# Ledger of designs, part 1: VH-VL binders against q5slc1

No score or structure here was measured in a lab: all are predicted.

Target 1, 112 residues: q5slc1
Amino acid sequence: MGALRGRWAEEEALRFLLGKGYRLLWRNRRTPFGEVDLFMEKDGVYVVVEVKQRASARFGAPLEAITPGKVRRLLQSARFLLGRDDLPVRLEAVLVHGTPKDFRLEHLVLEL
Structure headers, positions and changes below count from the first letter of each chain, unless a header shows other numbers; Kabat numbers aren't used for antibody chains.
F stands for the ipSAE by ESMFold2-Fast; E and O both for that by ESMFold2, at different seeds; each is averaged over both directions (binder to target, target to binder). V2 = 0.75 x the mean of E and O + 0.25 x the DockQ between their complexes.
Where letters were taken out, [cut] stands.

## First folded at step 1 (VH-VL)

Design a1 (framework fv_recibokibart)
Fold by ESMFold2-Fast, scan of step 1:
Structure a1 (fold): chain C 112 residues (1-112), chain A 120 residues (1-120), chain B 108 residues (1-108)
Amino acid sequence: as target 1 above (112 residues)
Amino acid sequence: QVQLVQSGAEVKKPGASVKVSCKASGYTFTDYYMHWAKQAPGQGLEWIGEINPNSGGTNYNQKFQGRVTMTRDTSISTAYMELSRLRSDDTAVYYCARDYYDSSGYFDYWGQGTLVTVSS
Amino acid sequence: QIVLTQSPGTLSLSPGERATLSCRASQSVSSSYLHWYQQKPGQAPRLWIYDASSRATGIPDRFSGSGSGTDFTLTISRLEPEDFATYYCQQYGSSPYTFGQGTKLEIK
């Protein structure tokens, strides 16, 4: 379905998280509240992961786009996908700095 | 032209390990993830795991976790899959297949397969 | 893990007929992550349809893929002798990535 531009960043973020013991449940799921890049589980907690790609290694720009409204919408997306609102959900981000052949990852917890 | 050429057939005893190679040519080796799949005689395909040849990062199917190791050597454009503590139900044809780093995870070229037979 | 169930297991038809092969997922899979492969005895699989409906390079237009959610279909409008093979669906939506058990298309 459609063009999947920037998928390399999501693939690298996914491999990184799997290496840290995360389990993938869903990818690129659309909800009435927006798209969820990676929906994962770790130690009984559901995790919504936003993957942000940037060509330069400069810090700050991707996270400055994540507003309190965006955080609320991501939590609503998680509840919609789970069909429940009583399960533990955490918000995280993986920032992918660089290009497909030369990158580094930064992993952040946004909401407990 | 794109080719993935795998090492030849192997016969191993239970408890041994086997290392299968997959030599890539005709494209930039580091631009494509390499996957490995198992096909037991007369059966379907089973995904074993994947490696990013650029970073060396791996992701394994839990069914094989602890017994499988994937590596690569970028200087000779070759990927490797090693299976340890072999059992009779590891008897299968093993395939390597490539996946473009910016694709949706379809395997557009496959190696010819390597038959591994585990018997006492 | 996502289980892909293909039906029928074996489909016996003659050249010239239409074939319809089904792949059902145990949970929803984005069509962008559902692919089909053809395999003949003694050969490696070959990519046939990707992203549920896109034909791989060189694949004749008598082949079409469709579907979304949990239900996917591979259709061959008019079978040619070279089309008799085993077809596998595959999902990349959730790890571990999985294949269906295959549908063997055989000559009646």
Scores: ipSAE 0.006, ipTM 0.590, lowest interface PAE 12.5, mean pLDDT 85

Design a10 (framework fv_recibokibart)
Fold by ESMFold2-Fast, scan of step 1:
Structure a10 (fold): chain C 112 residues (1-112), chain A 120 residues (1-120), chain B 108 residues (1-108)
Amino acid sequence: as target 1 above (112 residues)
Amino acid sequence: QVQLVQSGAEVKKPGASVKVSCKASGYTFTSYDMHWAKQAPGQGLEWIGEIDPSGGSTNYAQKFQGRVTMTRDTSISTAYMELSRLRSDDTAVYYCATEIDYGDLYFDYWGQGTLVTVSS
Amino acid sequence: QIVLTQSPGTLSLSPGERATLSCRASQSVSSSYLAWYQQKPGQAPRLWIYDASSRATGIPDRFSGSGSGTDFTLTISRLEPEDFATYYCQQYDSSPWTFGQGTKLEIK
């Protein structure tokens, strides 16, 4: 892992999504509404991906770190980055369950 | 229960070396990286480096490169940090820490600390 | 190397008051890779907040973390006697992983 271990969850999420045919547009972009972990495109739709990590299911709910307020701010951030509010944007999450040496990924579409 | 138990306080002369141990229990020792941090009297924390206990690979902060060596013994679930060519400004409490529950580079379990005093 | 600057160095307050502790980074911390630790004299630090805003297991809800980019805040809504300690922020975005100098919260 070395020098980049602080970003392992996002790196694993990115590799997973690239393997599913997603295309990376931006990574770790800051906006007035917050930070976007991964901004991608799939089948002509822009996708904002939030990456969250949990050591295991026994340490809490899978989506406890993604609040309704965070969902709204991610959508606002996407529209800010696009410079338009008429384009379709989908919000998704990749949950990384476990540790850097023993993990699994869960991919979810977030309900708006 | 997860525990990290460190070796006792040491007093060293300038130019000597010190080797601090950290014995882990309550989890799979080889599955999580072990980190070391320094806290000088009245100062904040300073990250020294990390070791992967499974493969033995290490990564050190540039400030400590050439003076620090991290090792482990998987048979007794113990990590070691050796600091050489000691100076008076190496006087500090040294901590081992690991990232078990959350799996990222913030530290949820810490050893009790080892005071190393360097005096002439 | 990302330098974290905490302010104030010492904050003197009474139980029942609100505390606001600042941590500023010399460059942007991506994905809110910022944690807070509590340390009492003679003890090891204890993880308090991670990912800028997530409370560690067992941490009371009077503690909240906020912020992104270069400006982060730890807020204690109503101080209890056991909250008086030194608090450190830490970034884990880029190596070397760095800590702030700490804010000492002391009884007035």
Scores: ipSAE 0.000, ipTM 0.557, lowest interface PAE 11.7, mean pLDDT 83

Design a2 (framework fv_recibokibart)
Fold by ESMFold2-Fast, scan of step 1:
Structure a2 (fold): chain C 112 residues (1-112), chain A 121 residues (1-121), chain B 108 residues (1-108)
Amino acid sequence: as target 1 above (112 residues)
Amino acid sequence: QVQLVQSGAEVKKPGASVKVSCKASGYTFTDYYMHWAKQAPGQGLEWIGEINPNSGGTNYAQKFQGRVTMTRDTSISTAYMELSRLRSDDTAVYYCAREGYDFWSGYFDYWGQGTLVTVSS
Amino acid sequence: QIVLTQSPGTLSLSPGERATLSCRASQSVSSSYLAWYQQKPGQAPRLWIYDASSRATGIPDRFSGSGSGTDFTLTISRLEPEDFATYYCQQYGSSPYTFGQGTKLEIK
């Protein structure tokens, strides 16, 4: 595999979560409600992971707030991909701060 | 080598239940989702559902909800699919299949040999 | 759910000829998440192509997959005797996963 150009933050977030026992189900899936960066599973719970990059010592997008509307769209995307709305789904975010050579990760569990 | 070995053919009466097994070897059983698919005689494949062998969590196609139950036993690396209230249109070959995991999901890289289930009076 | 329609139902050709098998989706398949499987009588399906165009390990380069959206194609450039089988397409761009009804490739 290796690192993908233009997707370094998502690759690092994925490696971090795999190291924590998460299982990758899907990545970069498009739905009518938006795109899902990483769709994971851990301990029987489906997890939608939003990956955000913080503009710090690099050219890039600033940290964007995860609004109630975004939370709703992520849940709708998960239900669309699962084809069901009766399964446990957790929303999480991985914030990537810095550059490909010097970064740190914050892993957040979002409220459901 | 990765192998999935299924239990033998079954003949059942309408209204009965059947439980098919799928024994995995050659890889870490708990690292890959296991799926089940149905193939009626002369027909194409139909997805039934999936199980996470690590957690035991399951997802089923709506058509089979309420009639199918998927389980596993990690001590013997075996997955099970039980189908209840059998009808004549449940006559089919049933396959277990391992999902590709890495950067790709939803396709099935290894399959069991199939189990013929015949429902007849 | 996405319905996959394969055509033709049966394709009769001779070794050495080119085969083109079609798979059409009732709605767009996200990210070209479409696979092809080969199945011979009495055997389980075997993964042949995934992500519309990627050959599975060990699959000869005479096989190629292409397409996006609603139209997908499996092409065999020069048929060998071992290629005569039934081929199924499968989408995993949305739940539930669905398969086509198959194209039987048979000797003329």
Scores: ipSAE 0.005, ipTM 0.553, lowest interface PAE 14.6, mean pLDDT 82

Design a3 (framework fv_recibokibart)
Fold by ESMFold2-Fast, scan of step 1:
Structure a3 (fold): chain C 112 residues (1-112), chain A 120 residues (1-120), chain B 108 residues (1-108)
Amino acid sequence: as target 1 above (112 residues)
Amino acid sequence: QVQLVQSGAEVKKPGASVKVSCKASGYTFTDYYMHWAKQAPGQGLEWIGEINPNSGGTNYAQKFQGRVTMTRDTSISTAYMELSRLRSDDTAVYYCARDEWELLGAFDIWGQGTLVTVSS
Amino acid sequence: QIVLTQSPGTLSLSPGERATLSCRASQSVSSSYLAWYQQKPGQAPRLWIYDASSRATGIPDRFSGSGSGTDFTLTISRLEPEDFATYYCQQYGSSPYTFGQGTKLEIK
């Protein structure tokens, strides 16, 4: 089967961000530092978006579980994709809670 | 070294309450959800619930709702599960387990287990 | 809630043989969010496979997971003595999280 883990969640996160004025540059890009789910741009700022799905329908996003190492890898991935380190970059996450038929989204900015 | 260390075995009478502790070390306690699971003698695993150590928010399986309370103390990196109005069928090994965000609901690190025996 | 049924309940084999363990869900498991745990007597469970097919860190490549929807399989291509244990499947595609009853892999 060609089904991928969280692919429907990534589609919904993308639609949500496009509706908020984000522009898609790349999706599912592999870098030496890991895979980037969505690489977007909004108002001149480049955004690395991590998409995560949780079976639990509760708030209490496991964004608290993003380690300093994970944040560092996301930043290095952005630098690699851009080929430059002088451009404005933001790290964001979209948590998708539930199932394809019944879900909710949480959109959060990650701060170092 | 990441590890979860649980409190020792307990023997309780029917109707009593038990509070099991789970002390985390080797990682940032507030960054990972903590889950609790029950394993009755000779039986399989049963999920009891979860707690977000940062917010204190909890979610319990319906079977345990009203009898279980999960809490944490961030100053000592310790999670607690309290089960009240104990019955004989609560006799089991209780495990705490860490939910790494990248693994979502999969439990990557487990405590050693706490045997709770309910007998008259 | 999703009920997971593992089969066989007990599998008796010798070192060197191939083992196939099944886990069937009463409803489709969303996004193949299905894990396998190994548990030895007197020990806590240990994560072995997650997302149906991804090996946890340090798990030998003789172990493989496969499946989607309602049917999942854990395969051990060539049993080693240390592989004899009880294996549990667990779904995290929907709340509440649920476990199978376990398959005990024992030495013949």
Scores: ipSAE 0.005, ipTM 0.574, lowest interface PAE 12.5, mean pLDDT 83

Design a4 (framework fv_recibokibart)
Fold by ESMFold2-Fast, scan of step 1:
Structure a4 (fold): chain C 112 residues (1-112), chain A 120 residues (1-120), chain B 108 residues (1-108)
Amino acid sequence: as target 1 above (112 residues)
Amino acid sequence: QVQLVQSGAEVKKPGASVKVSCKASGYTFTDYYMHWAKQAPGQGLEWIGEINPNSGGTNYAQKFQGRVTMTRDTSISTAYMELSRLRSDDTAVYYCARGDYGDYEYFDYWGQGTLVTVSS
Amino acid sequence: QIVLTQSPGTLSLSPGERATLSCRASQSVSSSYLAWYQQKPGQAPRLWIYDASSRATGIPDRFSGSGSGTDFTLTISRLEPEDFATYYCQQYGSSPYTFGQGTKLEIK
């Protein structure tokens, strides 16, 4: 049930990745394993991107690590959406630190 | 009362572009995704893509990637779909449709459709 | 992509009869994310059933949806004259969204 407003961090992450040559396939897809924020393609590789943000009230605090359980659920979501488990999928995250008018992005490749 | 009102019929030559509008009323425009679908004469429905009116973010079906551009103007609650390099097999009725609230995307309201005819 | 196949292509029935419309998916549709739309000639499609079995607002209880996985059914228990239309199934469990080719319900 999430509203469309308030997804500024996801929009900034998408804008950043498009600038790096990523192509958007779809966004905000719910699967039995959870929601996929962005499903992208770059150089023939499918990429699942998790977007995580921290408001300015927590500026300078460490972001929680993306757990191995989350990584596995993202992979399961990708396989579910592709309908296949033989295609290479890269799992990535974009961490958004700050507020809509003052933020920093950190782009990470996640391990399986 | 939710309404989606589309622009009128267009006749275009091969190679031209067409831009169809869809004006929303009766709800908060930025709270729901807007989808576009194609229906060729005597045929079924085909999904073209979607736009998040709040962010402007888009997703397109691979078949239309590179030829379709979706935009919106929040000041007038209007979504647009532009299809370029038109071919005869682009002749169809094009529909806008509202996605459901949240993260499931069945289409609860539809525009009346816009007939686009491509002929030489 | 998931291909949806509807059968029959055309179903000829009279008011008062039961109609059963099938939609078969080439791959499992996750979480039963499947909808049915009604379309009359010259009109836009209208949402009829969503999440395989939930009736949209205002849809009469003579309509029911069922199924999961790859096999889905739309049933009309007793046809009324206004029910004769084309019905399309649609899956939204995976990208891209796909529709079936439609089943036309016609009088006779």
Scores: ipSAE 0.000, ipTM 0.539, lowest interface PAE 15.2, mean pLDDT 82

Design a5 (framework fv_recibokibart)
Fold by ESMFold2-Fast, scan of step 1:
Structure a5 (fold): chain C 112 residues (1-112), chain A 124 residues (1-124), chain B 108 residues (1-108)
Amino acid sequence: as target 1 above (112 residues)
Amino acid sequence: QVQLVQSGAEVKKPGASVKVSCKASGYTFTDYYMHWAKQAPGQGLEWIGEINPNSGGTNYAQKFQGRVTMTRDTSISTAYMELSRLRSDDTAVYYCARETYEYDSSGYDAFDIWGQGTLVTVSS
Amino acid sequence: QIVLTQSPGTLSLSPGERATLSCRASQSVSSSYLAWYQQKPGQAPRLWIYDASSRATGIPDRFSGSGSGTDFTLTISRLEPEDFATYYCQQYGSSPYTFGQGTKLEIK
């Protein structure tokens, strides 16, 4: 395949979540409502995880807000992948700041 | 500047195959889905399918399933659409278009950047 | 597959008038994931409105999108000469993505 630009960040996010007791169900799944980076489970709750990489801009542009539209799309993607809408779903983000050799993670829980 | 540049017009005989290219520049090619659409003369737009340039995964409209193949070459930021077993009703302008779908993209995944189009004429 | 039906097929108006273009879906469009594109002869389509009501960057505020569920509208409050073009609606709420057949806005 070609270059996997965001793979290192997604793999570091996955490693971090596995270390916190999350279980991986699917990676990089496309749905009619958008793509899901990581679909996980923890303590009986299904978790859609957005992974965002921020290497840098020359001006150090600030992090963009997670929009209500994005939250809505992630929820609909989870319902589609599960094939049912009665299961508990949580939306989360892992923000990866830096480069493969020097990075920080921020883990955010997004409200439904 | 973000742009998509497509290959030039093609004239093919019925039963032949055509491969159209779409070269991306001004953005990270592997971060956005690429779509292809058909516009027959005097008609509206018809979605053909999509490719994830990062994974190579594809999804095609049922009407084109079995005749269309989408690929990409990340080393030259180029997407390809190949249509086989051409018929006269495949005569159309074919467009590539980028879908913006990133974490903080304001949630829209409409087609924000389009190629200029490639006219494919199928005639004897 | 969601079918989008646009009406009218052709709309003949003069500069300065108000234009109202309709797009009706055969099923509810999830989360109002509906876009409008403007296309002029010999050119590629250009994104005009997304998420039913959000203007794309640089689009004048005389253009507004509205609607939800199955009934969507593009409104141009005061037509300028450069606004005469074909407009297509598109849904991206479910696969396959589909377009309407277009409304041609023409001078007369």
Scores: ipSAE 0.000, ipTM 0.566, lowest interface PAE 13.4, mean pLDDT 82

Design a6 (framework fv_recibokibart)
Fold by ESMFold2-Fast, scan of step 1:
Structure a6 (fold): chain C 112 residues (1-112), chain A 120 residues (1-120), chain B 108 residues (1-108)
Amino acid sequence: as target 1 above (112 residues)
Amino acid sequence: QVQLVQSGAEVKKPGASVKVSCKASGYTFTSYDMHWAKQAPGQGLEWIGEIDPSGGSTNYAQKFQGRVTMTRDTSISTAYMELSRLRSDDTAVYYCARVDSSSWYEFDYWGQGTLVTVSS
Amino acid sequence: QIVLTQSPGTLSLSPGERATLSCRASQSVSSSYLAWYQQKPGQAPRLWIYDASSRATGIPDRFSGSGSGTDFTLTISRLEPEDFATYYCQQYDSSPWTFGQGTKLEIK
């Protein structure tokens, strides 16, 4: 066993954010603009969280790993889910480096 | 222009090892992960594993764990995949492919492929 | 491991027709981490579509990708002779990376 698979990275990202006081609103929601991994709220701010998993030992991957088109789609998805386009939405990423038994999390705020 | 140039075709006997090379040019070799994939005759693609050329860290698919070794030589911008204890079902075209740092896991540039034939 | 199933296995059409190729995932692929590759006999695969719907550089606008969750589609609005090839979908939502078995687009 110990195969790399599934949603373990997203589960670990969620656990980490819940431990930081984030509140889960929606998970894996489909919209006309794509899917949102985690849609959270923290201190009155709505947060779209993109979860990226990499098994290689390379750490601190550049923010450009999340493309401009992906960023636009995630923000549009958030507005769709909220039913409003006047609310501020913050994009964040949780990078999960490693395997289910041995991993490191990197939490990044992507403000546009 | 980004190019990945692989070594030539190999014919091996069962139980032997094969080492395929992939020489990169047109970009900073250490800034992009290098992946390897297998395509058996008439079949689809199967991911084997990846290497970070900067630190040399690797990650292999479970099916190949214990038989595959990925390495690199930064002085000549070349990645290597060695597959040991060859069997007839290892007969395939093997590809190296680059992952762009602007995408986590898309194979944006591919080598031309190396045919490895395992025959008794 | 996410299994990708493509359908049909072979699609026989004529130039000028519309092609619709399906890729179905065994579990949801979140955030549309889905790519399509084109491969011609004797050649390496080429990245064609990424993030489910973004065309790679130089890919004609007659190609479009769509879908989310478990159901993804590659559409060619009006086939040209050079479009006849095998197309593979690939997910990069969860490790290990996996590919579909391919759809061969052939001339009728």
Scores: ipSAE 0.005, ipTM 0.554, lowest interface PAE 11.0, mean pLDDT 81

Design a7 (framework fv_recibokibart)
Fold by ESMFold2-Fast, scan of step 1:
Parts: sequence; structure tokens; C-alpha cells
Structure a7 (fold): chain C 112 residues (1-112), chain A 123 residues (1-123), chain B 108 residues (1-108)
Amino acid sequence: as target 1 above (112 residues)
Amino acid sequence: QVQLVQSGAEVKKPGASVKVSCKASGYTFTSYDMHWAKQAPGQGLEWIGEIDPSGGSTNYAQKFQGRVTMTRDTSISTAYMELSRLRSDDTAVYYCARDLDYYGSGEYGMDVWGQGTLVTVSS
Amino acid sequence: QIVLTQSPGTLSLSPGERATLSCRASQSVSSSYLAWYQQKPGQAPRLWIYDASSRATGIPDRFSGSGSGTDFTLTISRLEPEDFATYYCQQYDSSPWTFGQGTKLEIK
């Protein structure tokens, strides 16, 4: 197993999104503004996907809210990778709850 | 002020267990993963494992698997590392450290460390 | 597991000189998931460089990290007295996370 950073979770998130018609453009890309786990495209929109893994607590593991600062850095990363700032880009998260043998996914569109 | 404060030094006999605590303050405890590392006298650092304080998931180095248990108590923002069946070569300073990795952070690494806990195993 | 080998084990230099510290990985470290830590006697380690080349907050610009794949370097362009310490490289590309054995930077 890889690091607790959710490397197995990134693989599961990718399979999930591919099954929903997303197309993978880049994976695990680093930019001056941070790391992009998955850079996808769907219906003409570029999507930066953050994948986060947390083992589920019985009463539910709290999901960490993404801050406006984090959102801005991810958008800057997308613009850097595209080399343009005029293309439609949105942020999404795939939250992976559980362990490699028993997990569930939650797919969110991130807003500011 | 962000800080991690560890429990005090311990002296144990071979075969005993030790539980080291690491109390976090100045930040949201559940937002950052916690690592534990070992440093034997005059030696370098050795990674023991990590815990996700939110969900409780753990990942241990194989060398310590079966002897180490990492837990946390979110109500008091405290992480714990318990090492069982102690041997003389477990004599070391043990550190807890906060991981910067989070949603879109762009920063990684162990940025805040506890002061260390000396565990001495002697007969 | 990825084994990190640091060289030299001890580097003896004077203030004002340039220091070059090497860290070699037994296999490629993807995406430059490599950090450097500074440790002084009796103290906990402190994060110095992450992602091979990014300085942690508050770290002077005389420190620079470089490298990719299996070969990484920490450079101190002009040593100050407070820079003499042990430096550890660490990879976070794959579990288990591993540290190099350290390079001790000491006054000549």
C-alpha cells in the first residue's frame, strides 16, 4: 500500500470519474501553485479534481472544507497547466471514505 | 501558535509497552495527518507511521507492524503511539510531527514537530 | 522501499563557503516528492525544503534544493554560523516514508 495520502484512493477516484464520462488529461502534476491530483475534461469544461481519503468513522468522518485560498491555488494550477486563463475550469473533489477493501465515494463540485 | 507537546520521558523493562502522547494546539487537529518518527541515540531519523486524525486510518512501516498502534482522541486534540514488546534497540527519542498535505495546499512535509520523548529500555 | 543515501556523511567547511549536500535514491522518486530537514543537537528536526526545490516558510534564500529522479542536492550558497547542523533528506513518494542517514555539516 502507498502513503496515507490516498494513492489507492486516487486510483479509485479516477476509475469512478472515467465511468462517468470524464477524460483524463494529466495525473499527479506539480505546479508552482501546488499539486493537481487529477486534471480532467468533461463536456468542454476542464476539471481539477482533488482526491481526499479519510477512513470512515461510525458517526461519519468530518469532511474538510476547502478554503477560498485553496480553491484559488487549484485554479491557478489549472491555468498554469493549460497555459491560458480564458478556458472554462471548475474544481471538483472526490472524497473516499473507508479502506481499500471497503469504501464509498462522494463526488462534489467545489464553490467559492 | 501552532505546537505539538509530547509526554515526558519513560524508562521501561524489556517486554513492557509504552504509550507516548502528542497534544496539538493552535490549529484544527483533524485537518492534518500526524506522523511518528524514531531517533536512536546518535543515529538518524526513522519513520514509524502515520495517522489520519479525522478518520483514524493508520499506515505503519513494516518493521513496526504488529508492535505499534497509533490512535487519537479528537475531543482533546491528542495523538498516541503505543509500542509493545519493547526491546533494548527501541531506546530512542520518539517524535510526532504534523503533515502539511491537505486539499489544494501545494505544501508538503512535516512542518511542526513535538519536542520528542525519550524512551529508555533497560533491564 | 526507497533507500536514500546521503553524501558526504560529514562535511567540514568554514562560514562563507558554499556547501553541496547530496541525496541519492535507490529508485526514482516520482514528482520530486522529496524534502530536506535541518536538525541541531538536542532539537527536533525542522522542515527546510519540500518538493525537492520549494523553500519552507522562513527559510533564507541562500538555501536551494534541486534534482529529480534519483539524484537530489541541497545547496547553501554562503554558509552562516547558524547553518551548521545535520541535514536529512526524506521521500514521501511511496510508503514507507524514508529518511537518508543524514549529512553533518560542521565547522572546519
Scores: ipSAE 0.006, ipTM 0.575, lowest interface PAE 10.7, mean pLDDT 82

Design a8 (framework fv_recibokibart)
Fold by ESMFold2-Fast, scan of step 1:
Structure a8 (fold): chain C 112 residues (1-112), chain A 118 residues (1-118), chain B 108 residues (1-108)
Amino acid sequence: as target 1 above (112 residues)
Amino acid sequence: QVQLVQSGAEVKKPGASVKVSCKASGYTFTSYDMHWAKQAPGQGLEWIGEIDPSGGSTNYAQKFQGRVTMTRDTSISTAYMELSRLRSDDTAVYYCARWDYEGYFDYWGQGTLVTVSS
Amino acid sequence: QIVLTQSPGTLSLSPGERATLSCRASQSVSSSYLAWYQQKPGQAPRLWIYDASSRATGIPDRFSGSGSGTDFTLTISRLEPEDFATYYCQQYDSSPWTFGQGTKLEIK
């Protein structure tokens, strides 16, 4: 093995979302349309969560970093993982700014 | 197709300033930070600094603090790096590079050779 | 700042051989925030491996990255002619961003 267990940023994003009442279904799943960092459920809605980490100390990351093409692929990945296209799915992002010892989280709930 | 196209080679006198441009295409310019790196002849890469093209905020390596200024023009998707008070040891190829939010550089410009000679 | 030291400085091998390139950090790199770049003479660097072990898009399976903490390795299982280049490691755990000095792979 030898490698570290995943990335600290995904772990912190997961802990943050669990604290907000989200339930984890899958993490780090590969699909034909791309990779899904966290696949969760909240109040009957399935949520694909993209986790992005910035080591820079600067504030804020542009929302446009999650391009229309990326949004489409994430939605296709969700439908593939669910095996259905009739279930409610939401796309969200957690941006993690900083380092393991000094970080800030930004939670973006995307409306399609 | 993501491309970063830099301005052409420059020859400068010691004490002068040089301003290198990096024109981005194939993606939303304001969605990715732009970084700059130096590579002296026969040497490795050295990070100079970064700019957020959306807000214009910058962060520079301590070694270049006070001599480097990074700016951008969103109307033409172009980033700039200006290095002042040039010395002979500033002779190098300068690269712009697009920063993925995870901290690595996924695309690089072709490089701009800056020669400082008396 | 985290100092990255690569070894060897030059590695002379023949096509078909296995290459092992080392990158050592002066401090622990959290969560394997380490990338490798390939650079050929007269060209810009190109992203090759990120997060210590993830191959960038289009990078052949013969390349693998491994390691954590202070010791990282780039392995090429069977060298092809196009693999002879200089490889740089880079950490993105903490600012300032730093690169190793490079390992040059050259034909024996």
Scores: ipSAE 0.000, ipTM 0.564, lowest interface PAE 11.7, mean pLDDT 83

